# VHH binders against BTB/POZ and TAZ domain-containing protein 3 (BT3): the designs that were tried, part 9

Target 1, 364 residues: BTB/POZ and TAZ domain-containing protein 3 (BT3), of Arabidopsis thaliana (Mouse-ear cress) (q9syl0)
Amino acid sequence: MSSSTKNIPKPPPLPCITYQRFQSSTRKPSSLMRLVPKEALETWDKLFKEGSGADTYVETDNKSHFPAHSSVLAAASPVIATLLNQSRDKNGNTYLKIHGVPCEAVYMFIRFLYSSCYEEEEMKKFVLHLLVLSHCYSVPSLKRLCVEILDQGWINKENVIDVLQLARNCDVTRICFVCLSMVIKDFKSVSSTEGWKVMKRSNPLLEQELIEAVIESDSRKQERRRKLEEREVYLQLYEAMEALVHICREGCGTIGPRDKALKGSHTVCKFPACKGLEGALRHFLGCKSRASCSHCKRMWQLLQLHSCICDDSNSCKVSLCWNFKEKMKKLSKKEQSKWRLLVENIIRARNSLGPFSSRSSGLI

## First folded at step 20 (VHH)

Design N4 (from M7 with T101R)
Fold by OpenDDE, look of step 20:
Structure N4 (fold): chain B 364 residues (1-364), chain A 120 residues (1-120)
Amino acid sequence: as target 1 above (364 residues)
Amino acid sequence: QLQLVESGGGLVQPGGSLRLSCAASGFTFDSYAMAWVRQPHGKGLEYIAQITYSGGWTYYSDSVKGRFTISRDNAKNTLYLQMNSLKPEDTAMYYCAKSSRGTPFIFQYKGQGTQVTVSS
């Protein structure tokens, strides 16, 4: 008797939260209501409330009976259609029993099937009940409304884990995502809640999934930060190189071109890096221990970097540009590749600054 | 076997207080939403209070809101209902109810109940 281990398919991995900017289209819930005339809604609501011509009834646990129209209910829900058909007696009478939920929720549910009318405060109060009912009876429109309500600040740190579990049971991926996002955003607070403690005990796999998501999110955040920092460094290098060229070609401050007298141009230098670079150049020119000096080493690197980027080394006014370019030709392929990569990264960083990104020199 | 055993009911004067308890067994208690349901004599069932898995969310009917408090101790597999400011209208059989696993907040199972009588 070969026990066929039914390979329960592994639940699909949680969708990689590509943080596509859910532009919260604040679509004001007002737009969908605009398509149906108010008079039509009132007519259907009146039909529900008055029960005129009802051919069936909805029964709740409190033994209340709501008169209903089988055709309306069947049209609104295929599940209810099936249930009504199954309930048909010898006389052709049908009924719908909705048990296990508050009668108020059932009333709201049935009303919604007629007219989609609801009271906002009641909807908020019964949103979880209505979510489950909409799921069980396959009413997508109500389910969407419940999801919208839940997404509008109904979820908090105390209920987020419970709501997450409920949303999973009801196949509401959007709410799962919202809950997950909340967990990621404030893991410290959420993990200290009773919801987390209970979930950890009752569903350790979910805990693991959530922890992994948090770790991944943090990793991504760190990586983004690192990339931004790197970009900034490359931009600084670019600015330094521009300043270097400016100083060597046109002169700035106390340093001018070798072949021209420094015309004291009182013009405010447009290159933010010139002041710092001027100091560095002065140091470099006066330093007696260039080989062991860290500042000089940096200047050498900058000069070398310039030579790598410079297209006209023969006519370049930057000191040693030609020499460095020739030296670069003698470097190992590996070293050449490193410099090439650096240049590429700098150029990339520069190009990422849209044409209009004038770095306003924030004078701090 | 799934069991829900209610206790703590009794006779109380108007304005008095009672604390009901429900001992749950035969299922993973913290994996289910729980409820208190009452049934006055000759009337149907009224869902008066509900609580999620961890108690992160609670529901109260308008009839008991502000007077009753539902809570749970998952370590003890016990559901509680603190009833304050009791009224004659609160006289009923009180049941502990368990939700379905697949359909949270649809309560399919209830205990044997405990009688609460509020009378002068």
Scores: ipSAE 0.834, ipTM 0.967, lowest interface PAE 0.5, mean pLDDT 87
Fold by ESMFold2, look of step 21:
Structure N4 (fold): chain B 364 residues (1-364), chain A 120 residues (1-120)
Amino acid sequence: as target 1 above (364 residues)
Amino acid sequence: QLQLVESGGGLVQPGGSLRLSCAASGFTFDSYAMAWVRQPHGKGLEYIAQITYSGGWTYYSDSVKGRFTISRDNAKNTLYLQMNSLKPEDTAMYYCAKSSRGTPFIFQYKGQGTQVTVSS
């Protein structure tokens, strides 16, 4: 089938040429983000509006024809390039037929191919139409823009399931994740919507996928909460060990070395565990059955932990430090590894504190 | 197999109301976005209202926004258009249109339509 010879268009740059370097419609433009001057975009927008030198046209349902430039359209979309090459009207001219959508959406779509120009409120009004057009004609820059608009508060709990189904049909993974995130965040509210009920009837496999995602998210949240609770325990143990050393070296409150002047029970101390540890030390010192006392077990554990970390037990002021170091050497391999792992976890928790931690980390 | 049957048109005076219905059969109605389109005599098509699968989102052209309401009853496989404050400019043949699953929001109509005439 014989086609018209292709004209060699003059080489103005296509509006979409700068797509990978320039996003002129982004909400946060900068001098580096604006690689294309505004005047260049306005030039392409003027070409679109005036149609000077047009060699093809776009036909819509309402009998409107947009004059257009085949080189611009073909460069913007390989799908459009193929469609133009396959088209011929009675005069031998190429054309692009876009039916089934409002003509305003077609106008905005073609304008975007030239200049990436758009009016924000009109874009929001036609965002779903433009998303579908960008998918059908393989225009990634427009698809990306539509995704950004949908992600900026356009999606709500009443429309999220409808948008999700549309996004899956258009292979828009980022919008699928945005919708999924909203489902997970407020599953109770979303699952009671009309959109959920319709999806349950028409697409039960999608319902199953969403429920599985909600369950997985709950499992990850539970694991993160467990780790945070565990970290808190390790930090409390570290704080107790710091307080023990402080009491044994310097004294605190009403307890400490005999050669230190103690300030009494009303003293304010920067070591958060000192006041609680003071009571545990008093019980430990006065308990007649401390070897078998469940309350003294805490104190035995703390002394053992200190001995595992202490660098120099010969000059260590912590009582029984040497004795526990010797006792540790005589424990079974299994018991020794349990203590070493606990110490490693405590140190790891201490080292995970940032420089501005309000916990006043013991990192020195 | 696929069938869209429009009804509810007629002659009405300016300022009046009509409710159009579209009975759908031969496809899973819940799985498709739906639309109303109109064609005045001798003129092109205008897409006046559209509705997503459950009605979570709707579109209206500026010519009908605030006066017309699109709705759907998925249990009855029926699409509706409530038309209030009718104007002579609303005189047209009205068609029900269906999207496809692979190209949502691209609509096709197949029914005979229903005539709406607004005159005194």
Scores: ipSAE 0.724, ipTM 0.912, lowest interface PAE 1.4, mean pLDDT 81

## First folded at step 21 (VHH; from L7 with S54T T101R)

Design P4
Fold by OpenDDE, fold request of step 22:
Structure P4 (fold): chain B 364 residues (1-364), chain A 120 residues (1-120)
Amino acid sequence: as target 1 above (364 residues)
Amino acid sequence: QLQLVESGGGLVQPGGSLRLSCAASGFTFDSYAMAWVRQPHGKGLEYIAQITWTGGWTYYSDSVKGRFTISRDNAKNTLYLQMNSLKPEDTAMYYCAKSSRGTPFIFQYKGQGTQVTVSS
């Protein structure tokens, strides 16, 4: 009964989502306006300002009435379209009431629906109002603009908590992220603000969430640092081993193989660790208290480590390589596993160095 | 029941100062943005000052900017408006207003108001 091992075709490799770093081309908001002729924008802005042919009006709390065009408003916002339809009287007249916000903000809002025109300083002044209006009336273009403005340095340590809460209420994930990042980046300063103190009382869940985010971020940072430090140690060990082999095989400085005359070759050693290792070897060779000497202990460990990595211990010119190899065979499985793991980590660290990372030892 | 009770209004000479207070009750005061709104006789409502729930941001109309200061004490559930350098044009009924929970910075509720009269 020949068990036909069904060659399950290996699933195609997941497309490497090349996270093309969308370099957010800081396209100045002015660049999107470049696609529309200035004359067109002026025409729409003029239409808004003059109100010519208006068939509806926008009412604000100050009893101001802005003449408006129902078709334009309805085209710009589905919510406004619905509201206008609902407001229709027996005569077919419609109106839009926007209450609860400054008249100036409403004016800016309606103007934007026509021409997308705005004054920068006024936009900054009313950005929070306009964000809310854009959210409530489903105007994505204005919402995006508000997000851009908020992301361009509008947020500071004093208002970050409020902006975060507002962004959450308006489902603006980008601004939530920006605010969170600010809190994480400078938690000490932000947590000392009155905004934080008030938030702590009014919304303890948010405080907890933010604190957790900070802790997590710090933990990640610490872990990353630890890993980098570990990697560096493994690389240093690798370099030391290379230097050891170089010294034992070819000679370097004052130490070399017994069978070769140390040619005082003024040749610049390519191994950055050779100078340090030469000193260590010199110490090791001259030390009278090797058993109690910490430096000698380290050298022993390095020699042992070399023996673990060396594939040709019988012909190896590194001192005691063969001896250590034999000794390693007699070690407990647990100890052998530790050495194996160390070797694996060193090899991994080495392999992480791309082919071109010639660490030019610029010891100038 | 939600209540906003304004106080501190009165008659003042031009150049004088007043401090308005609004006592809030019946809702979580620190969870809402607050505003001062004024209504001159025969005119509509003007939003003159706004403050976020934490006080991290404030808005002032150009008409009062540099003269008025909005503040809040969340522990006391009280909103304040310090009015300095008062002018005859500042004569109005002053209302404390509360935002909605779902739509911050949209103010739907106002108190009974306090009258401020600035006259020589």
Scores: ipSAE 0.843, ipTM 0.971, lowest interface PAE 0.5, mean pLDDT 87
Fold by OpenDDE, last read:
Structure P4 (fold): chain B 364 residues (1-364), chain A 120 residues (1-120)
Amino acid sequence: as target 1 above (364 residues)
Amino acid sequence: QLQLVESGGGLVQPGGSLRLSCAASGFTFDSYAMAWVRQPHGKGLEYIAQITWTGGWTYYSDSVKGRFTISRDNAKNTLYLQMNSLKPEDTAMYYCAKSSRGTPFIFQYKGQGTQVTVSS
């Protein structure tokens, strides 16, 4: 007795969250409904409620029969069309049986097929049932509405795991992403829920997938933070370089050009790094232990960095610029490459400040 | 073989309480949504309470809302229905129902049921 292991197709892998900002044009579904005259909707809703001219019926588990129009149902759903055709008796009579769901949900479902009318509170109550019905009977418009409702704050930490699983079963990618995002955003809270504990036991593969997604998200965040911090450092270096040039060319504070008397310019220095750099330069000029001094070492590095960036070292007013430029030529290729990379990163950071990013020094 | 065995039904006075249990076997209980369905004599089936596979969401019919509580113990493969403030209108055969795997919240299988009678 060969147990034919029915190859249940492996659920497709969770889509890699390529955050393509689907700018879902939030065209509020309410705006599309506004294009249909209210009188038309009322007419269709009346037709449903009164059942006038009904040629078929919908049967539910509570033995309720809803009179219906086969043409309307068949037009609204190809699946229902097929089912109605299959139900046809010798007399040409048809019926639709919708079992296994609350009668109220079936009523809402059928009503929606006629007029797209619904009560908001009832939709929230039966949203999961209606999602499944819309999926099973291939009603994309209702499915979209259910997705919208679910996306409007219906999902919480307690139900997110269930909604995720349901969304996967119903091929609702958007809700899968919403649920995943919620898990990633508040993993601590979600993982502490009873829903998570049950899921861990019942579907360990899903747990693994979710954990991997969280780890990946955190890694991306960390990497982004690192890059931002690096960028900031490069920008600071750039500012320091600008200040250095300013001090050496024009003078600032107590330090000025070697060849010119410091004209006490009462003008507020526009270079934020000048105050700090002036102090550093003063130290550097007075330090008796430059070779062992960490501050002096930093100043040397800054001067060297300037020489790497400076295109006019022969006429440059920055001290030792020419000397460092010549020294750089004698460095190993490896060292030269390091300095080149640093310069490239600084330039890149600078250029990333679009023309309009006037860092307003908010002196608070 | 898939089995749902309901228990805990009986005769109770109006205003009384009962706790129904459903023992599930022959399937992975925690992979399915579960429901309680009741059938009054001569009437159809009414879905009165539903619970997702993890218990993260529940549904109640308006007829039982605020009085009945559905819960599940997945470790014990058991579904429960706490019934409080019982009314004569609650008299029915009560069934435990299981959803389909591919179609959650569509319930296709039910047990043998347990009779609940609310009478003075």
Scores: ipSAE 0.841, ipTM 0.971, lowest interface PAE 0.5, mean pLDDT 87
Fold by OpenDDE, fold request of step 22:
Structure P4 (fold): chain B 364 residues (1-364), chain A 120 residues (1-120)
Amino acid sequence: as target 1 above (364 residues)
Amino acid sequence: QLQLVESGGGLVQPGGSLRLSCAASGFTFDSYAMAWVRQPHGKGLEYIAQITWTGGWTYYSDSVKGRFTISRDNAKNTLYLQMNSLKPEDTAMYYCAKSSRGTPFIFQYKGQGTQVTVSS
């Protein structure tokens, strides 16, 4: 009984988890099957079921023999073609032995080679068997179908580790990615499963890889969050500067230029930062301890920032704009670079809001 | 040397229960899928239950579904089959089977088996 098992191709070595971003080609597999007339599929399915003209057979462990057509099997799989050729006896008879799997799975497998016909519930039941068979016998169409089924909610927290290992063994990168994504998404739940505990013992390298992937994912998320927060800060600074210019040029609320009458408190200001900035300016103007006051320090920084962005400091109505601009020229190169970088970041943040951001670019 | 030793078989009445055990040795038990296979007298091998490395997934044949439960204790290198509601048609030699290296769910190795007889 030992000799027939030697003919199963050895699976390729475990691919390194190169998580290439599989662009989910949304190609619904169902659409390609629509190109074959139903009658043709039925004909092939009938041929399989009836076994008419069979010149070979498929043997299973339950001693079942499925009559088959060597030409059909050989056309469907190069591996099977080779096996059939190797099985040829002195009389020219051939056979295919598929052992070690349920007879039902073998039946489904052979049927698929003829007509690509299957029952959905049976496919779900035997999807892992069929994946392995499709891999071992180099049947890419079946392998794709199995991958699709697995990707349609078949994988859960309890089986994800096993499916991942199987997918790696069968060189199914898409399913590896799906499993990895599941682990990353819900690491707490997955790591508490029996599957994880067993894997930790049996394959510590895989555990390490998965943990590293989780850490990396979290780091990326954190970095993304940080960048978003930074962007928000830059946008707020931009808004504050716009409000500052508005208040100094046109007046807003209770504060305005000395040379213009304040437009009554009832005018709806379009600058969201004006209300807050008006308060800050009021404080700044009344504060007796400006040098030690944190609020005043912030206002100074904002005024300085404005001076860095302002292109017309000589005619600028913002207080101290010219003074700050002159002061900035005297700063060290390092300090100047810091302010320049800040301005660049603010401008970049502003530009990222796209053309639809109603925020009137009054400053350029 | 790889060994699979089945135990727990015996004579039981219809409707009765048995628990089979398979002690595995000579290989890394938790690195292989395992199965229970039975062979009625004069018939071929039937794969009735399968379990993945970690036990995260199980397969049952329709003939035993809802009645039999496959489980494994990887710490003890032991595979189990709880058989409930036994029927005369369940009479067979029961084998523990191990998957091949690199080809999961292709079972090539089996033990000596344990006889289960369901009779009134």
Scores: ipSAE 0.843, ipTM 0.971, lowest interface PAE 0.5, mean pLDDT 87

Design P4
Fold by OpenDDE, fold request of step 22:
Parts: structure tokens; C-alpha cells; sequence
Structure P4 (fold): chain B 364 residues (1-364), chain A 120 residues (1-120)
């Protein structure tokens, strides 16, 4: 008995996983707004169920024959159109054989070609079969539906490896991405599954690809974290400098301008760093061991940094601003470059604070 | 050459249990989905259980759901079907089936089968 296995089109070659950043368009599950009136769908569904005027049939492995309309099937799938034409006998009769899948899946498949009607639970049950059928018979609408169902929580740690492989075979990039994302998100859990263990043995290349993706993802996360931390440091430095200028120009707390009596204006200080900086300045002014004191060293660095940013050192009320500016001119080019880079980074960090960040740009 | 050799069939009483085995050879067993298919006398093929290549997903027909368990040992290249609570309606030739290359869940190859008879 020549198993006529010949009529299922060979799946296309495995797409190279070019992980293009599919921007997860949060496409809201577009409720497949059935643009088709319900009455029309019912009509087509009735036509399928009743088989009235059928001129062909679909055969399954259980020897069930579903009456069908060649025109409808051919219109729904170019592959099926070709198969029907190839099946044409001397009398002009045609047939479609769909073997190798459960009869129920075939029924759902053919029904979908007529009316796009389905039961949700049955779709979930046969989603993998229907995905393959939609791929093999070039039914993009069904394929999209299958992809949507798979993306709606059908995939779990136990089946993710299998779904990934299937998705690759069916050229479903979206599901490949979803699976990959799941692996990356919870690598520990997924790698402990039997699915992973089997895959490791059967497809070591895939394992390697997945591991590399995880490593890359982690690296990116770490780098992002590092950049955020750096940015935070620069912002803190900026705030400290603003506070320094505020204290030296206007006075804050117990420290005021050198030349003016601290007018006790209990105005609520808007500078978050003032309290800390005031303490640091107080220490700096009273410290007997400034040369060996780590706190004093930090204050010196801050004062030096201020001098690098200050555009008007001659009139600046910040202590030693002019002195540091002159000293900076005598530094090596390398050292000057370092300070310039630091200033640039601070300014960049500041500018990254959107226009609505109430942090007043005092250092113009 | 690709071979699927089913074993473990026999006569069993209603309510009894049977474990079928399928020894696979001639292909990379762990790279294919597998299935059990049965054929009652005079009837067509029924896909009763399916398992992915890693075992991460299984399918059962409603007729056997809750009673039958499909499993695989990839190290032994063996597919199993544990059948519990057997009924007379389960009487059939049971075949092990292999999926097609590149098309999981489309089963093209089957073994010679093993007869299961459930009778009082």
C-alpha cells in the first residue's frame, strides 16, 4: 500500500534566527474584530457542516470523508488548489487527503477554511497541529490565530523548547522570540526541565544558541545597570555642586557667604544636597588634618570640580574657585582631559533629566 | 533502515492494564515527535496519544484521556504507552508512529503494530 505521503508540501528550510528586535508592539490582542457579519459566518459554517453541493471530499486517516467544495478549498489555500488539481481523476473528480494528524484537527482545519469558526478549547488542544497545517497548506489567517493563541499563555517552561523548535520549523518568528524571551527570563527554571536536557543531547547547537542569547542578555542588563549607576553618581555630583554654589552665594543653614552676615531667612532650601554639604563644609573648615582627612579630600575634589564648571571664576563666591581654575591651567593635558570628560558626563547626566525635572539649572 | 517495533500487546480483561513498548531504530529518535495510533478491526486509524521529541507536551484523544499515558525514553530509543482501565472498545491493533522530518505532529511512519484485545 503506497502510503501517498507525497502530497504534504515539505516545510521550508529552517530560517536563520536573525533575532531582529521584534519591538513587541503591544498590539492589544486585537480582538479579531470579525469584520465579517455573524450571519455570513453562520452561512459558511452551515455550508461546511451540511456539505450541500459538495463536489469533493477531504479524507483523513480514520477513513472519514468530509464533503467539501473544491472552489472554497482552492480559494482558501493555493497549496490545496494545487493538490486538488493533481488529484483530478478521469471523471473530473477531486479529493484532498490529509493524513498524519488527528481527524478532529483536520475537521477544525477544514471548518476554518470555510467560516473561520472554532471553539476556543479545541483550538488550544490542537493549536500545534493547526499551526503545522496552516504552515504546510499556506493558510496565513489560521497561522496568525495559532500564533496568537500560543502567545496568550499557552507556552510554559515544560513545553517551551518544543514550541521553539516547532516555531522554527514553521517560520514563526514571533513565537521563536516569545520562547527565547521565556528562556532568557527564567533560564534557571527552563534549563532544569527534561525538555532542556533532551534538547541538549539532541540539538547541542540550539542549546548553544540559547545559552549565548542568555549571556548576551545578561551582559546587556549589567551594562545598563552600570550606566544607570554612573549616571546617578554624576547627578549626585551635579546636585552637590549646585548646593555648594547655593551655600556660598546665598547661605544655607549655619554657613553663609564670607562677606555677608547670614540673614537667618528660614526659607525652605530647595537643594536636596545642602544638608549634607553643609556638614561637609563645616567639617572642612574645622578640620585640623585636612591633608590626611578623606572628607577634606572629597571636599577639595568637589571644589576643584566646581572650578572646572564655573564660567565666572573671578566673581565666583565659591571658595578657592579662582585658585583651582589657575591650578587647572597648569595640569597636564591628560589630567585636563579627565576633568573635561567628567564635566561633560555631569552635564550629560543633567540634561538627561527631562525639562520637567524641577532641578533648577543654577550652573549656567 | 527506519524501524518501529511494537510489543506488549495481548489479551486482557476489562479494567486491566497493559504497557506497550515501541523500539525505534534507524533514525535519531529524540529528534522526532512520536505517537500511538490504533486501528480497530474494520475501522480507520485513530491517533490516541502523541508526545513531542522532548516530552514537554502530550496529546491524548478523548477516548483514552485519563486512562492512557504516553512516555518516551530517548536513551533507550523507546516509546511507551501505559494503558489502564482498559475497555472492550480499546480492542485494536496498536501502532507506534513517527513524525515527519521538519513537520512535527504529522505522522507518516508506523510500525507493524501489536494487537490488544480486551475481553471478558
Amino acid sequence: as target 1 above (364 residues)
Amino acid sequence: QLQLVESGGGLVQPGGSLRLSCAASGFTFDSYAMAWVRQPHGKGLEYIAQITWTGGWTYYSDSVKGRFTISRDNAKNTLYLQMNSLKPEDTAMYYCAKSSRGTPFIFQYKGQGTQVTVSS
Scores: ipSAE 0.841, ipTM 0.972, lowest interface PAE 0.5, mean pLDDT 87
Fold by ESMFold2, fold request of step 22:
Structure P4 (fold): chain B 364 residues (1-364), chain A 120 residues (1-120)
Amino acid sequence: as target 1 above (364 residues)
Amino acid sequence: QLQLVESGGGLVQPGGSLRLSCAASGFTFDSYAMAWVRQPHGKGLEYIAQITWTGGWTYYSDSVKGRFTISRDNAKNTLYLQMNSLKPEDTAMYYCAKSSRGTPFIFQYKGQGTQVTVSS
C-alpha cells in the first residue's frame, strides 16, 4: 500500500498573475506588517536551534558542527545544494564546510537561511562577513539586508575606501554609488585619509577612476551654475518686457498712459520690474539726447526686444512697437537671427515655470 | 616565497601584556585584509581580530574586545596584535592570516604561529 510520503499532496505552482499581484500587494513597510506570519518564522527558527531531524551538518573551524537539514539549505542556495552533493560520501553522508570566518558569522548566516531571524546589533557587527557569505552562496535576501545596514550610516570617511572595494568585489552597485557620492561630496577630507593613501599604492586604476569622477562632478556643477545665472538674466528681461506692456496699457506708479488714473508710489505693483523700469522710462521720456544716451540704450533695447515677441501689429499700446518691427525688417539676416535666438531663450526660460507657478528664484 | 612569520609570543602572568608581530613577504600586503587567529591546545580555531586592507575597519571577537588591538603598518608590511589584560584563557598558538582578493574576510593562515602562555 501507500507510504505517507506518497499521500502528501504538493501545492500547485504559483500562477504568474497571482505571483505578480502578491509581489505588488505584499510591499514590506517599516511597520510590523510582515510578509510571513511571525509564528511561521519562529517555527523555522526553532527547527534551526533544536536540529530535530537533521540529516547533514555545517562544519566550522572551531571543531564544532551545526546540525542542519539538507533540504532547507539546498532550497535556500543553489550553491549550497551543489556543495552538499559534492560532499556526499559512499554512505550518503553530506556536510557543508564554511571555514575562514568567525563561527558566530556562520551561525547567523545559517540561521538566516532557515528563518530570516537575526539580532540587530549582531547583524551590524558581522555585516561585512555576512555580505561576503551572501555573495559567495548566492543569497540575495541577505545581501539586500546587508546593503540596507551599510546604507544607514555605517560608512564613514575612514572606512569608505575599504567598503567601496568590498562592494565592487561583491557586485553591490548601490553601495558603490553611496561610497562614490561620499568621495565626491567630501573629496578633501576623504583624500587625506590613510585609506586613500593605501589605495594609491595598491589600486592606482581605482584612484584614477575616482579622481575622474570628482573632476566631472565639478565640471557639471560649474555648468549648472552658469546655466542658472543665464536663466536668471533671461527671466529679468522677461519681467522687464512684461512690466513695459503693463505700464503702457494700464499705467503703474507715477507713469502710464494719459487716459489712465495713476495710483502713485504708495501702491504695490504685482509686476516685479515696475519700480526699476519706472525710473528708466522717466529718464527716457525726458532725455534730450535719447538716441546717443547710454542710459537710454537699455530702453531702446527693451523696445526692440518687445517688438520681436509682440504679435499685435496694429493694436499694441507699447510705444514705438511698430517702428521697431519695421526697423527689424531692415537688419541683416545675421542680426535678425541674434534677436530671434535671444527671444527664444527668454520665452524658454519663462515657460519652464508653468502658467500657474509663482516665481521664487532670486539669485541676483 | 609567500611568507607570514609570527613573533612576540612567550610566557606572561595574568594581567600582563604582549605585542605580537607578523612580518609579511612575497605578496602585496596592502591589497589584503588581515586577521589574527588563535588555537588553544586541543580546541578549534578562533578568529579574534581582523583589519581591512587600508585599516579603515576592525573586528574583534567578544572574548578579546577592549583588551586586544589589531593594527597594521602597510609601509613595513607588518601586522600587529597588542594584547593587554591577559587571562589564562588567552593561552593559545597565535597565527596571522591573509584573505584572498576575491573573498575578503575569508581567511587562511600559513605560518607556524607564536605561542602565548598565560599562567599563574
Scores: ipSAE 0.721, ipTM 0.909, lowest interface PAE 1.3, mean pLDDT 81
Fold by ESMFold2, last read:
Structure P4 (fold): chain B 364 residues (1-364), chain A 120 residues (1-120)
Amino acid sequence: as target 1 above (364 residues)
Amino acid sequence: QLQLVESGGGLVQPGGSLRLSCAASGFTFDSYAMAWVRQPHGKGLEYIAQITWTGGWTYYSDSVKGRFTISRDNAKNTLYLQMNSLKPEDTAMYYCAKSSRGTPFIFQYKGQGTQVTVSS
C-alpha cells in the first residue's frame, strides 16, 4: 500500500483494441475519434460512478459532494491540478469546489473527465455550461465537443447574439465565425431581435464590428456581381462578332453575301446572335446618317472590334474590315490601348468557358 | 454598491401562482446573465432558472420546467420569475443571482432573497 491512508485505485490494464469493436460502438466519447476499446471507457465510467478508492471530492452548491480521484482530475485539467494542490491539507486531503452552476452540469463535466462518456440530449441541454466549464478548467476535448454540438443547428436568430458573446469570452473562433455568418446572411432578421436591441445598448463596440462585417460582405458581393455582369457583356460581344463573320461569309436568314442562296427567316442557326444582328445590319446598310446615328453606333463598334482580331484583311468577307484596320492605326495610343484591352477581355472571357459552359446543347 | 432586491414572495396555497421580481442596481444589468436560485430550509442551493443577457436563451431545472417562466426587462433593470402550479416542494428562499462578466453562467452574487411558502 502507499503511504497515504486513502487507496488510489490502479487503472485497469487497457484491453487490446480492434477497429471492428471500436467501429461498432453506439457511444461517442468525444468529437475526435479515438482508438480506445469500449470496455476501457466503461471501466473508467464505472470508477466514476462507484467512486471506489476516492481520495478527494467535488463540492457543489447543493450541499452534495461527488467522490473523486485527484490523479484523474489533475491529469485531465492543469487548472484542476493546481487547485487540488492548493487545497491540500497536512493529511494530504484535497477538494475541488465548483459553485454557481447546476449540479447536473458539474456531474456531466466530471464524468467527461473520467471517460468522455455523455448522454447526447443532456449534453445539448447543458452545452453552454459545459463550454464555460471546459474553458475555465482548460479541458480542450470537452470544449471541442461543445463546439461540435453548437455548430450543428443549436444556434438560431434568437440566441445568436448571446452565443457570439459567449464564444468570444471562451475564445472559440469557430463558433464566432458561425455566428457572424448567420448575422451576415440574415441581417434583417437578426437585427430585428430583442438580442440586437440589447447589444446596441450594452456592447456598442460589438454592434459596430458586426455592422462593418455586413457592409464589407455586401461590398464584396456587389463587386463579384459586377464582375459577372462584365463577363456576360464580353461574351455577348464575342457571340456578336462570330455572327457577323457568319453572316458575311455564309449568309443567315434573309441577309448575306449576294452570291449565297439565303435560307429564309425560319432556318435554324447555330450562331445565337444572328437574329438580333440581322436587324442591326439591315439598319446599318440603309441608314442615311449612320455616322451620327445612335442605332448604328453598336455596329460601328462591332466592326472595329472585328478588325482588331481579324488576321486576313485582304480576303476578309466582313465589310469594311480593312478600312477599320487602317482607322485603328490612326487612333491615339490611348485609344488603341482601350480597344486592345477590350479585345483581350473578350478573348479571356471566351477562353474561361469550358466546353460545357454557356454552350448550347446543339441537339436538333 | 451592487444590489439585488427580491420581492413578491409570500404564503400561497398549493396550485397557486406567484410572481417574483428582482430590482438590480449598481451594475450594467443587460451585460450579465441572470438566474433564480432557491434554497429550501436546511438544504443547499438549486439553480432553477437562468436567462442570457438578451433573453435569447433560457434554462430551467427539471423540477420547475413547464411551471415557472424566467424573464427580464432590461429597460427597467428587473428580473422576473412567474411561478404557476405551486407545490409544497417549492417552499424555499428565492434569490436573484448575477453572473460574472468573465464567467457567464457561473452565478456568484445573490440578493437577500424572498421567502415563498406553499402550504394548505
Scores: ipSAE 0.766, ipTM 0.925, lowest interface PAE 1.1, mean pLDDT 81

